# VHH binders against p46559: the designs that were tried, part 43

Target 1, 369 residues: p46559
Amino acid sequence: MTAIEKFFTEKSPDSEQVLLKVIELGIDFLGGEWKNVDKSQVNVSRVHGGQSNHMFHVTSSTSATPYLLRIHRQPPSQVFTDTVNLAIFSERGLGPKLYGFFEGGRMEEFLPSKTFDVNDVLVPENSRKIGAIFPLYHSINVPVSKSRRCVHLMREWLNGYESLGGGDYEILPTTVNYSDHPKSVSIKDLNHEIDNFEKWSTEIFEHTLVFSHNDLASTNILELNSTKELVLIDWEFGTYNWRGFDLAMHLSETAIDYRVPFPPGIKMNGDLIDNPPNIQIFCEAYVEADKKLKNRSPSDPTAEVKALIQECQFFWPLTNLFWALSAMKHSLLKFENGVDLDVQARDRLAVYFHLKPRSQKIYEELSKK
Below, E stands for the ipSAE of ESMFold2; O stands for the ipSAE of OpenDDE; V2 stands for 0.75 times the mean of E and O plus 0.25 times the DockQ between their complexes.

## First folded at step 13 (VHH)

Design u8 (framework vhh_7d4b_2; at its last look DockQ between E and O 0.11; V2 from the best seeds 0.00; counts 0 for: pae E 11.7 > 2, placed apart)
Fold by OpenDDE, look of step 13:
Structure u8 (fold): chain B 369 residues (1-369), chain A 125 residues (1-125)
Amino acid sequence: as target 1 above (369 residues)
Amino acid sequence: QVQLVESGGGVVQPGRSLRLSCAASGFTFSSYAMGWYRQAPGKQRELVASISSEGGSTYYADSVKGRFTISRDNSKNTMYLQMNSLKPEDTAVYYCARSYTIEYGRGTYYKFDYWGQGTQVTVSS
């Protein structure tokens, strides 16, 4: 725990110490009217949600610019990337403005908005909107490593799992009813799965590398109150990946309900996994928006949409493997609330193995072209 | 400074009831989920029940479902655990804990970061 995290977690938001600290931050990073703000004029309220566990909305009864204070709980390696991403998006008007960053935290623009839930992302119009905004982000040239972080993370998590004493993992799905999976998988088996997908993806989809969000769950989508525009947040996993992986990540999450805050804390809908209702609309919107963005002439999008759907389908199981491995590792670290990461891991592995044959077929088909 | 103070523990016979209280201070109580843990001698600490910040969601361990009720009064900065139909296996030190949300991968996860000193509950004939 950083010093600043300790500071904001051990003290009440209405404590004098916190009030003075947020004034100090306001002065340092925003200046102007914050220099004239008295502690009696300041209000600090906790904001819930997001990747960061500690968020505070800082306002005053003066003309001083309100701001969101974010105290990081992320690993240091992710904080840097997240900050850089936010800075770039801030400058481009694709997210909240970044007012400043410091060790262990940052100040950013507060955006009055609604955070999407699992129901919101299933609304066809919302899916269309989400599909249409992806090209804006995918078109950004970010000066970061072009390495496939998803592959690295999977291997890292698997290694971590092993290091923590993990062995063969029994697949017992709980919320899904798939049975076409192995009874158990070894670390070697899982490594082989990673290797195969890396190979297939590299061979077939290397030309589709784009800067990607890689974690677009519903909770990472904001609908602005004023304009109803959507803003993508929490770019902690932002890195270059295959386009299809990023899109499939979002689509696959639409089938998962995390609304249960306590164990098991997850519910997967097999029907949505097998027959995603909005994939067509989503991909159509993407293709259309991408064409516009690139100033391409209007043309029949049918073939492109079909191809994109196929691409998403190819990467769909990989997204589940990705989070399965994460869940496997973290389950061994015993989070203090009994969140059933094992259920998550098992279900995702079941989904992975269920969908994997389709991906392999896609690879085989496309490799012949 | 964050403080959690448990009260209401004691010695009771099987089948009887106890009500535990947790008084919170030093933080905005209504902004945090809360929970009860218990630790029996020679056993690991286990989650008994938890409650969301607004009290709209609750969780119970299977062993206490139907017997225990967790609640909170945010105006009093207090959380409660009503324990009915107590059993000898409920004997433990009960701890109040503050929870915060974390995100590892997908979904909302809860972690507890502050604990009270605990209150002893003994169920014996």
Scores: ipSAE 0.031, ipTM 0.341, lowest interface PAE 5.5, mean pLDDT 88
Fold by ESMFold2, look of step 13:
Structure u8 (fold): chain B 369 residues (1-369), chain A 125 residues (1-125)
Amino acid sequence: as target 1 above (369 residues)
Amino acid sequence: QVQLVESGGGVVQPGRSLRLSCAASGFTFSSYAMGWYRQAPGKQRELVASISSEGGSTYYADSVKGRFTISRDNSKNTMYLQMNSLKPEDTAVYYCARSYTIEYGRGTYYKFDYWGQGTQVTVSS
C-alpha cells in the first residue's frame, strides 16, 4: 500500500492533516480560489470507489470549486488508460473535467447526478438515451493501439489463471437454469473459444472497429441532476474493439445486479439473459444518433437496426466469456470485491455456452455474404 | 437532507417480540439497499440484517437467523425489523442504515453510509 493511500485511508477525513492536505491539493491544481479556504470551512466525505480507487468528495463553504479526489488502489499502470481517456474526454466536454493528477491519484469534477441501477437501465426511455450516447464516444479517434481488442485481455487472464495453478474449471453449481453447457472446460477448450470468436469477429465485423468503453454496467452511467443528460464514467477497459461487443456488454449487464447486500454479491436475472426487452429501442437510438453525428446519406433504417441487433446478439456470449475469464483468474488471487468470483465465473460460462450457438449461426449466415 | 428515524424499541421479557421501524426521508428510498445494525454495551457495532432496494434479497447475521425478519414498504419509505423470540443477548441500540452515498464507479458490494440515532432494545427478566 502506497504512502498516499495509507494517508487517506488510515486518517479520519475530518482530521486536521487530511483537511490541510485537500486544501493543499486544491491550491496546487485549482489555484487561488483555494488559497483563502480555512480548514474549518472544508468537508471531506468518503464515496464508495469500487475496486480501483478510494474516493472522497471535497467541498467547502466558500466559492472554491468542489472536487472528487481519487486515490488509486492499484498501480498507476493499471489505471493509466482511464486517466488518459478522462483527459481526452474532458477536453471534448464528454465527461467530468480532469483537474489534475499526481502520483497515486487524481482530482476531477464532481457531477451532481444519479448513478443508474439495474432498474434504471430497463426503463425504455433510458435505454433510448443510452443507445444514443454511444456514437458520440465511438466517433472519437483516440491515439491508442487498435490491435489489443477485448481478446488480448481475455488471453492475459487465461494465461494468468494457468500460471497461478489453475486447471480444468467445473461449471456447476450455477444459479442459472441451463443444461446445454459442458460440465467442465479445460484451458485448451477456453483458448479454442477465444480463437474462434476472434476469427469470426475479424472476418465479419472488422469494419466496425471503434473506440469502446467495454464495461458499461449500470453503475458506470450517471444521469446529471440539472440536465438529465447521461455521462459515461470509468473508462479503464477503454480500447478499440468491435462496436457490437461494446453494445452487447451494456445489454448483457442489464441482466446483472452487482448491488446485492449479501453473498454471493451478484444476481443474474435469467429472463433477461437471452435478450433485453429494449434491444429494439436501444439499437434504433444508436442508428439514429450515428446518422445524425456523421451526416450520413439516407438509407434503410429498418435494415440497419436489424443488422445492429444481430451484431449485439453475435457478441453477447463473448461478453460473458470475457468476465468469466477475469473472475477465474482473480478468484485464485483471492481478490476481495464483495462478489463471489466462482459464482460469477460458473454462471457466465453457462450463459456463454447457452448463447454461443446463436453467434455461430449468425457467423454462418453472414459468411454466405 | 437524508434522515433515518428509528422507532419501536423498548423493554421486553425474554421470548417476546418487538417490531422496529425506520422512517426514511430526503432521498429516493426505493433506490437504496437498507440495513439494521446493533451495538451492545461494550461491543462494536454489528450488521444484523439487510435488504435490497426492491426487497427481494435479504441477509441475516447467524445470531438472529430464524428469529428476525427484515422487510420494507417502498410506498411508505419505511424499513422494518420484526424481532421474535428475543433473548437477553439481543439487548442493544439498534440503528437503521442506508447503503451507499453517490457512486462514481462500478460497485462491487454495498457499504452503509448513513445512520439513524438508534433505538434501545432491552431484553430482561
Scores: ipSAE 0.000, ipTM 0.190, lowest interface PAE 11.7, mean pLDDT 83
ESMFold2 (binder alone), look of step 13: mean pLDDT 83; pTM 0.848

## First folded at step 15 (VHH; framework vhh_7nfr_2)

Design v1 (at its last look DockQ between E and O 0.69; V2 from the best seeds 0.00; counts 0 for: pae E 8.6 > 2)
Fold by OpenDDE, look of step 15:
Structure v1 (fold): chain B 369 residues (1-369), chain A 125 residues (1-125)
Amino acid sequence: as target 1 above (369 residues)
Amino acid sequence: QVQLQESGGGLVQPGGSLRLSCAASGFTFSDYAMSWVRQAPGEGREWVSSISGSGGSTYYADSVKGRFTIARDNVKNTLYLLMDSLKSDDTAVYYCAREYEIEWGRGTYYEFDYWGQGTQVTVSS
């Protein structure tokens, strides 16, 4: 635990020490009216419900700019990357402004907003908006490694699983209604799956490399109260990846509810697993927005949209394999997320094997061109 | 320098009990969650139990729930593992590890940055 984490977690938000500290931070990074703020005018409230365990909303009764204080609970390497990403986004107006960063924390713009839930992302208009916003982020040039982090992570997780004593993984029972999966899968088999998708993706989609979110679940989408614009948050997995993987990640996540208040804490909607109902609208919006962004001439987008849908379909199973491997590893450790990780792993593997043949077919088709 | 030293291991019969200790030094002991991890011959490392810095929260692997009890004395800078109803499958090297929490987008998981040398526990008739 860092000193600053200890400071903010052990003391009450209304303690004099905390109040003075947040004033200090306000002065140091924001200046202006914060110089005239008295502790009696300051309110610090802990923000709950987010992905971060240490967030505080800092406000005053003055004209001083309120801010979100985030205390990091991430490895330094992740903090570094995240900070760089946020800084770039801040300058481009693509997310909350970054007011400042320091050892163990950062100050961000507080955005009055609603966090999307599993139902929000299924609203057609929201899917359109989300599809339209992706090209903005995908167009950013971020000075990070262009390596395929998703592949690296999958391999790391699988290796971790093995190192923790994991063996053949049984894919029964499942909550999804698929039976076209093996009874069990070996570590060797899983490595082979990773290798194949890496090969296929590299051969047919390498030209689609973009900076990607890679975890755009509903919980990572904010709708601003004032403008109703959408803001994407939680870029901890932000790395370069195949465009289709990033898009498929979002689409596949629309079928999954992680906030189920009863065991196993996760629910997959079978009706949405194969194809989300809004995939057409989503991809149309993406193509339209991308053309606009790149000043492309208006043309019939039909073929391009079809191609993008196919691309998403190709990567769809890989997104499930990705999280399955994560769940497999973390199920062997102390991990808290309210979800039965074994159930998640089995279900996602079932989905993976169910959808894999479609991806293979797509590869075969596109590789002949 | 952070140091962790396990003790208390030995040979015990099935159904027997052992108490492991881990002496910690070189850091503020109460600021860190601590864990026991074991490794059986030819097997990978298995998380066994964790305890929060204050000792207010305890966690157990399913394989040891109801049989093992983790505790700590922050004044003595010592971590304990009380093992009851020992089974042959509990045979392993037991390690004390300092835990640090990592916030993950979909939850929280824990890593270990320091390990002891381990103490051998053998359950055999």
Scores: ipSAE 0.041, ipTM 0.549, lowest interface PAE 2.7, mean pLDDT 91
Fold by ESMFold2, look of step 15:
Structure v1 (fold): chain B 369 residues (1-369), chain A 125 residues (1-125)
Amino acid sequence: as target 1 above (369 residues)
Amino acid sequence: QVQLQESGGGLVQPGGSLRLSCAASGFTFSDYAMSWVRQAPGEGREWVSSISGSGGSTYYADSVKGRFTIARDNVKNTLYLLMDSLKSDDTAVYYCAREYEIEWGRGTYYEFDYWGQGTQVTVSS
């Protein structure tokens, strides 16, 4: 814990020390607006959120600009990419304004908004809006490595699983209705799956490399109260990657509900996995928005949409393997986080093996061209 | 420099008891969750137990639940593992490890950034 995290955990938000501290931060990063604000004029409210940050909405009875104070509970290396991405997107008006950052935290615009849930992302107009915004974010040049992809993190998790004493993983029991998977998989088997998908992806999709969110679950989508525009948040997994992984991650997550009571805290919908209702309108919106952004007429929009759908279908099982490996590693820590990680790992492995033959068929078809 | 030093290992009969200690220095001990991790010969590491910085939350692997108790003394900067009803499969090197939190948007995971040198526990039958 940083000194500033300790300060905000030990003291109540209405204490004199906290009120004076947030005025100091306001002066330091927002300037003269806060210079003559008195502690009697300040309100600090804790904002409920994820486990990675202490969140405070800081306001005053003056005209001083209110701000969201984010105090990190993670080491600086874990938040570096998220902060850089926020700064880049903030300058383009694509997210909250970044007012400043410091050791252990940052200050940003408070955005009155609705956070999407799994049902919101399945509404056809919302699927269209989400599909249409992806090309905008995919067009941004982010000054980070283009060589570190999500498959590298998958390998790190699998190695971590082995280091923590993990071995062959039993896939049963599952909550999804599939039986076309092995009973268990070895670490060697899983390394082969990662290697094969990386090979396939590099051979046929390397030209699709873009800066990707890689974790666009519904809870990372805000709808602004004032404009109804969408904002993507929480870029902690942001890296250059094949765009199809990014799109498939979002689509795959629309079949998963994390709001169910623990245990297990997760529910996968096999019907949505097999027959995703939103993939067509989502991909149509992506293709149309990408063409508009690049100032060109579609040359064959029906063919482009079909190709993008194939791209999403190709990467879909890989997104499930990604989270299965995370869940496998972290389940050996046996801590509560609202999701039964063994249920997640088993279900996602079952989905991976169920969908993998489709990805192999797509690879074989496209590699003939 | 962060330092973790385990002690209290030894040879014990099945059904016996043992108390492990881990002396911590070089950091504010009460700010960090701490763990015990063990490694049997030829095996990977197995997480055993964790305790929050305040001591208010404790966690146990299924293999040790009800038999082991993790505790800490934040005045003496010492982590403990009280082991009762020891079995032959508890034979391992036991490591004290400092946790740090990793957040990935959907939950909290703990990783270990500093480890002790380990203390041997042998349960002879």
Scores: ipSAE 0.012, ipTM 0.299, lowest interface PAE 8.6, mean pLDDT 85
ESMFold2 (binder alone), look of step 15: mean pLDDT 83; pTM 0.843

Design v2 (at its last look DockQ between E and O 0.70; V2 from the best seeds 0.00; counts 0 for: pae E 9.6 > 2)
Fold by ESMFold2, look of step 15:
Structure v2 (fold): chain B 369 residues (1-369), chain A 125 residues (1-125)
Amino acid sequence: as target 1 above (369 residues)
Amino acid sequence: QVQLQESGGGLVQPGGSLRLSCAASGFTFSDYAMSWVRQAPGEGREWVSSISGSGGSTYYADSVKGRFTIARDNVKNTLYLLMDSLKSDDTAVYYCAREYEIEYGRTTYYEFDYWGQGTQVTVSS
């Protein structure tokens, strides 16, 4: 814990020290009206959410601009990309404004909003809205490497698993009922799977490369109270990537239920894995929004929607392999978050191998040109 | 510059005891959770135990639970591993590691950013 994290962790938000500190930050980064604010006029409330940050909503009874204070719980190297991405999207009106950053934290606009839950993403109209906003974010040119894709993080996790003493991984028992997978996989086998998907993806989908969120779960979607427009947040996994992976990642959340009691704290729904309920309306919305954004001739060709659905289906198993590798590595460390990581890894590996033949078929069909 | 230096290893008979120490410098020790990790010959690293920055929460691998005790002294900036009822399976190099908390895909994980050089523990059969 940094000094600033310790300060905000150990002191009550209503303490004199915290009130004076947030006034100091307001003066330093927002200036103006914060210079005339007294501590008796300030309110600091903890905002609940992700475990990567401590978050506080800072307001006053004056006209001084309120702000959201983010105190990082991760080292600077882990949060730098998220802050840069926030700044880029903020400048384009696609996220909260960035008011300032400092060692250990940042200040940003508080967006009066509803955070989506797991059920919200299953509502067909919400799926349509999510599909429609992806092209806006995918159109942004972010000045970072285009060579660092989802597969590079997957390799880092697999290397970490090996470094922690991991070896062959047993896929059984699972909570999902598939039998068309190996009993175990080696590190060499998993490297081969990553390499094959990278090869396939590069050969047939390289033209779909966009800056991608790579983790669009329900909790990363805000619906603004005033406009009902959606805003995507928490870009810590943001990289250039094939758009189909980004879309498939979002869609895969419909198959995962974290509401079950621990243990295991997680259940995969096999019916949703094979047949996500809103993929048609989601992809229709994406295609229409992308056409409008790029000023292409207005049309609704069923062929473009079918091709995008095919892209999502191609990348679907890769999204499961992605999280399986994360779970495998982290299952070798201490664990206290209400999810059995071995159950997650085993289920996701089973799903990966179950769906991989469909991806291979798509690759073979499209590689004929 | 962050430095972690282990000591207290050695040769011990089965059933014996050892106390490992890790001297920390170059950072505010009490701000960080700390871990012991071990590596037996020809094997990968195995997490052994962790302790919160304040010392209020401790965690143990099943293989050592009830036999090992992790502790820290935030005045002396020292991490300890008290090992009792040692078995031949406990033979390994023991590393002191500084951890930090990160979030991946809805779960909280712990990673290690600095490691010591390790201290050898040998339990002779």
Scores: ipSAE 0.006, ipTM 0.347, lowest interface PAE 9.6, mean pLDDT 84
Fold by OpenDDE, look of step 15:
Structure v2 (fold): chain B 369 residues (1-369), chain A 125 residues (1-125)
Amino acid sequence: as target 1 above (369 residues)
Amino acid sequence: QVQLQESGGGLVQPGGSLRLSCAASGFTFSDYAMSWVRQAPGEGREWVSSISGSGGSTYYADSVKGRFTIARDNVKNTLYLLMDSLKSDDTAVYYCAREYEIEYGRTTYYEFDYWGQGTQVTVSS
């Protein structure tokens, strides 16, 4: 724990020490009206929702710029990557402004906004908007490794699972209504699945490599109150990846609710698992926005949209395998976090094996071209 | 520098009891959840028990539930594992580990960032 984390954790937000500290930070990083702010004019409120960080909304009754104070709880390596991403996005106007960073924390623009839920992302207009903003982020050149981190993570999680004593994993019972999966899957088999998708993806989609969010669930989408524009947050998994993987990740997540207040704490909507209802409008919006961004000639987008949908479909099962492996590893630790990780793992594996044949078919078709 | 040092291991007969200790230093002990993890010969690591920073919440693997008790003294910066009704299957190297939370998207996971050197527990007649 850093000194600053201790400071903000042990003291009340309304304590004189905290008030003076946030004024100091305001002065140091924002300056301006913060120089004239008295502690009696300052309000510090804890923002709940992020377990990985301590967050405080700092406001004043003056014209001083309010800000979000984030105190890190994450490993330094993750903080570093996250900070770099935010800095780049800040300069490009693609997220909250980064006002400053220091050892153990950072100051960010507070964005009055609504966080999307599972219903919001199913609204066709919202899907269109989300599809349209993806090209902006995918166009960013970020000076990070171009390695396929998702593949590395899958292998790491699987290795972790094994090291924790995990063996053959039974895929029963499931909450989804699929039966075209094996009863159990071995570690060897799972490694083979990873290898195959890596091979296929590299052979047919390597040219689609872009900087990706890789975790765009509804909770990571903000709608600004003022402009109704969407902002993508939580770039913890932000790395270069195949475009289709990133898009499929979002689309696949629209079918899953993690805010279920009763066991198992997760619900998969079977009707949405195979194809999200807004995949067409989402991909159309993406293609249109991408053309505009790249100053491409306005040609009939039909073929390109079809191709993009196919690309998303190809990566769809891989997104489920990705989270299944995570859930498998972490389920062995038997921590209670509100979600039954075994249920999640089984369901996602069922989905994976259900959709895998489609991906293989796509590969076979595209590899002949 | 973060340091964890286990002690209290030894040879005990089936049905016997042991108390393990883990001395922590180099960090604010009460701010972190702590865990015991064991590794038997030829086996992978097995999570045994966890306790929250404040000590208000405790968790146990099914294999040790009802027999083991995890506790901590935040004044002494010490983690404990009381092991009763020991079985041969409990033979392992026992490690104390510091936990940290990781948020992967919508789900909070737990990882271990620091480990002790371990203490050997042998249950044999």
Scores: ipSAE 0.050, ipTM 0.367, lowest interface PAE 4.6, mean pLDDT 90
ESMFold2 (binder alone), look of step 15: mean pLDDT 85; pTM 0.849

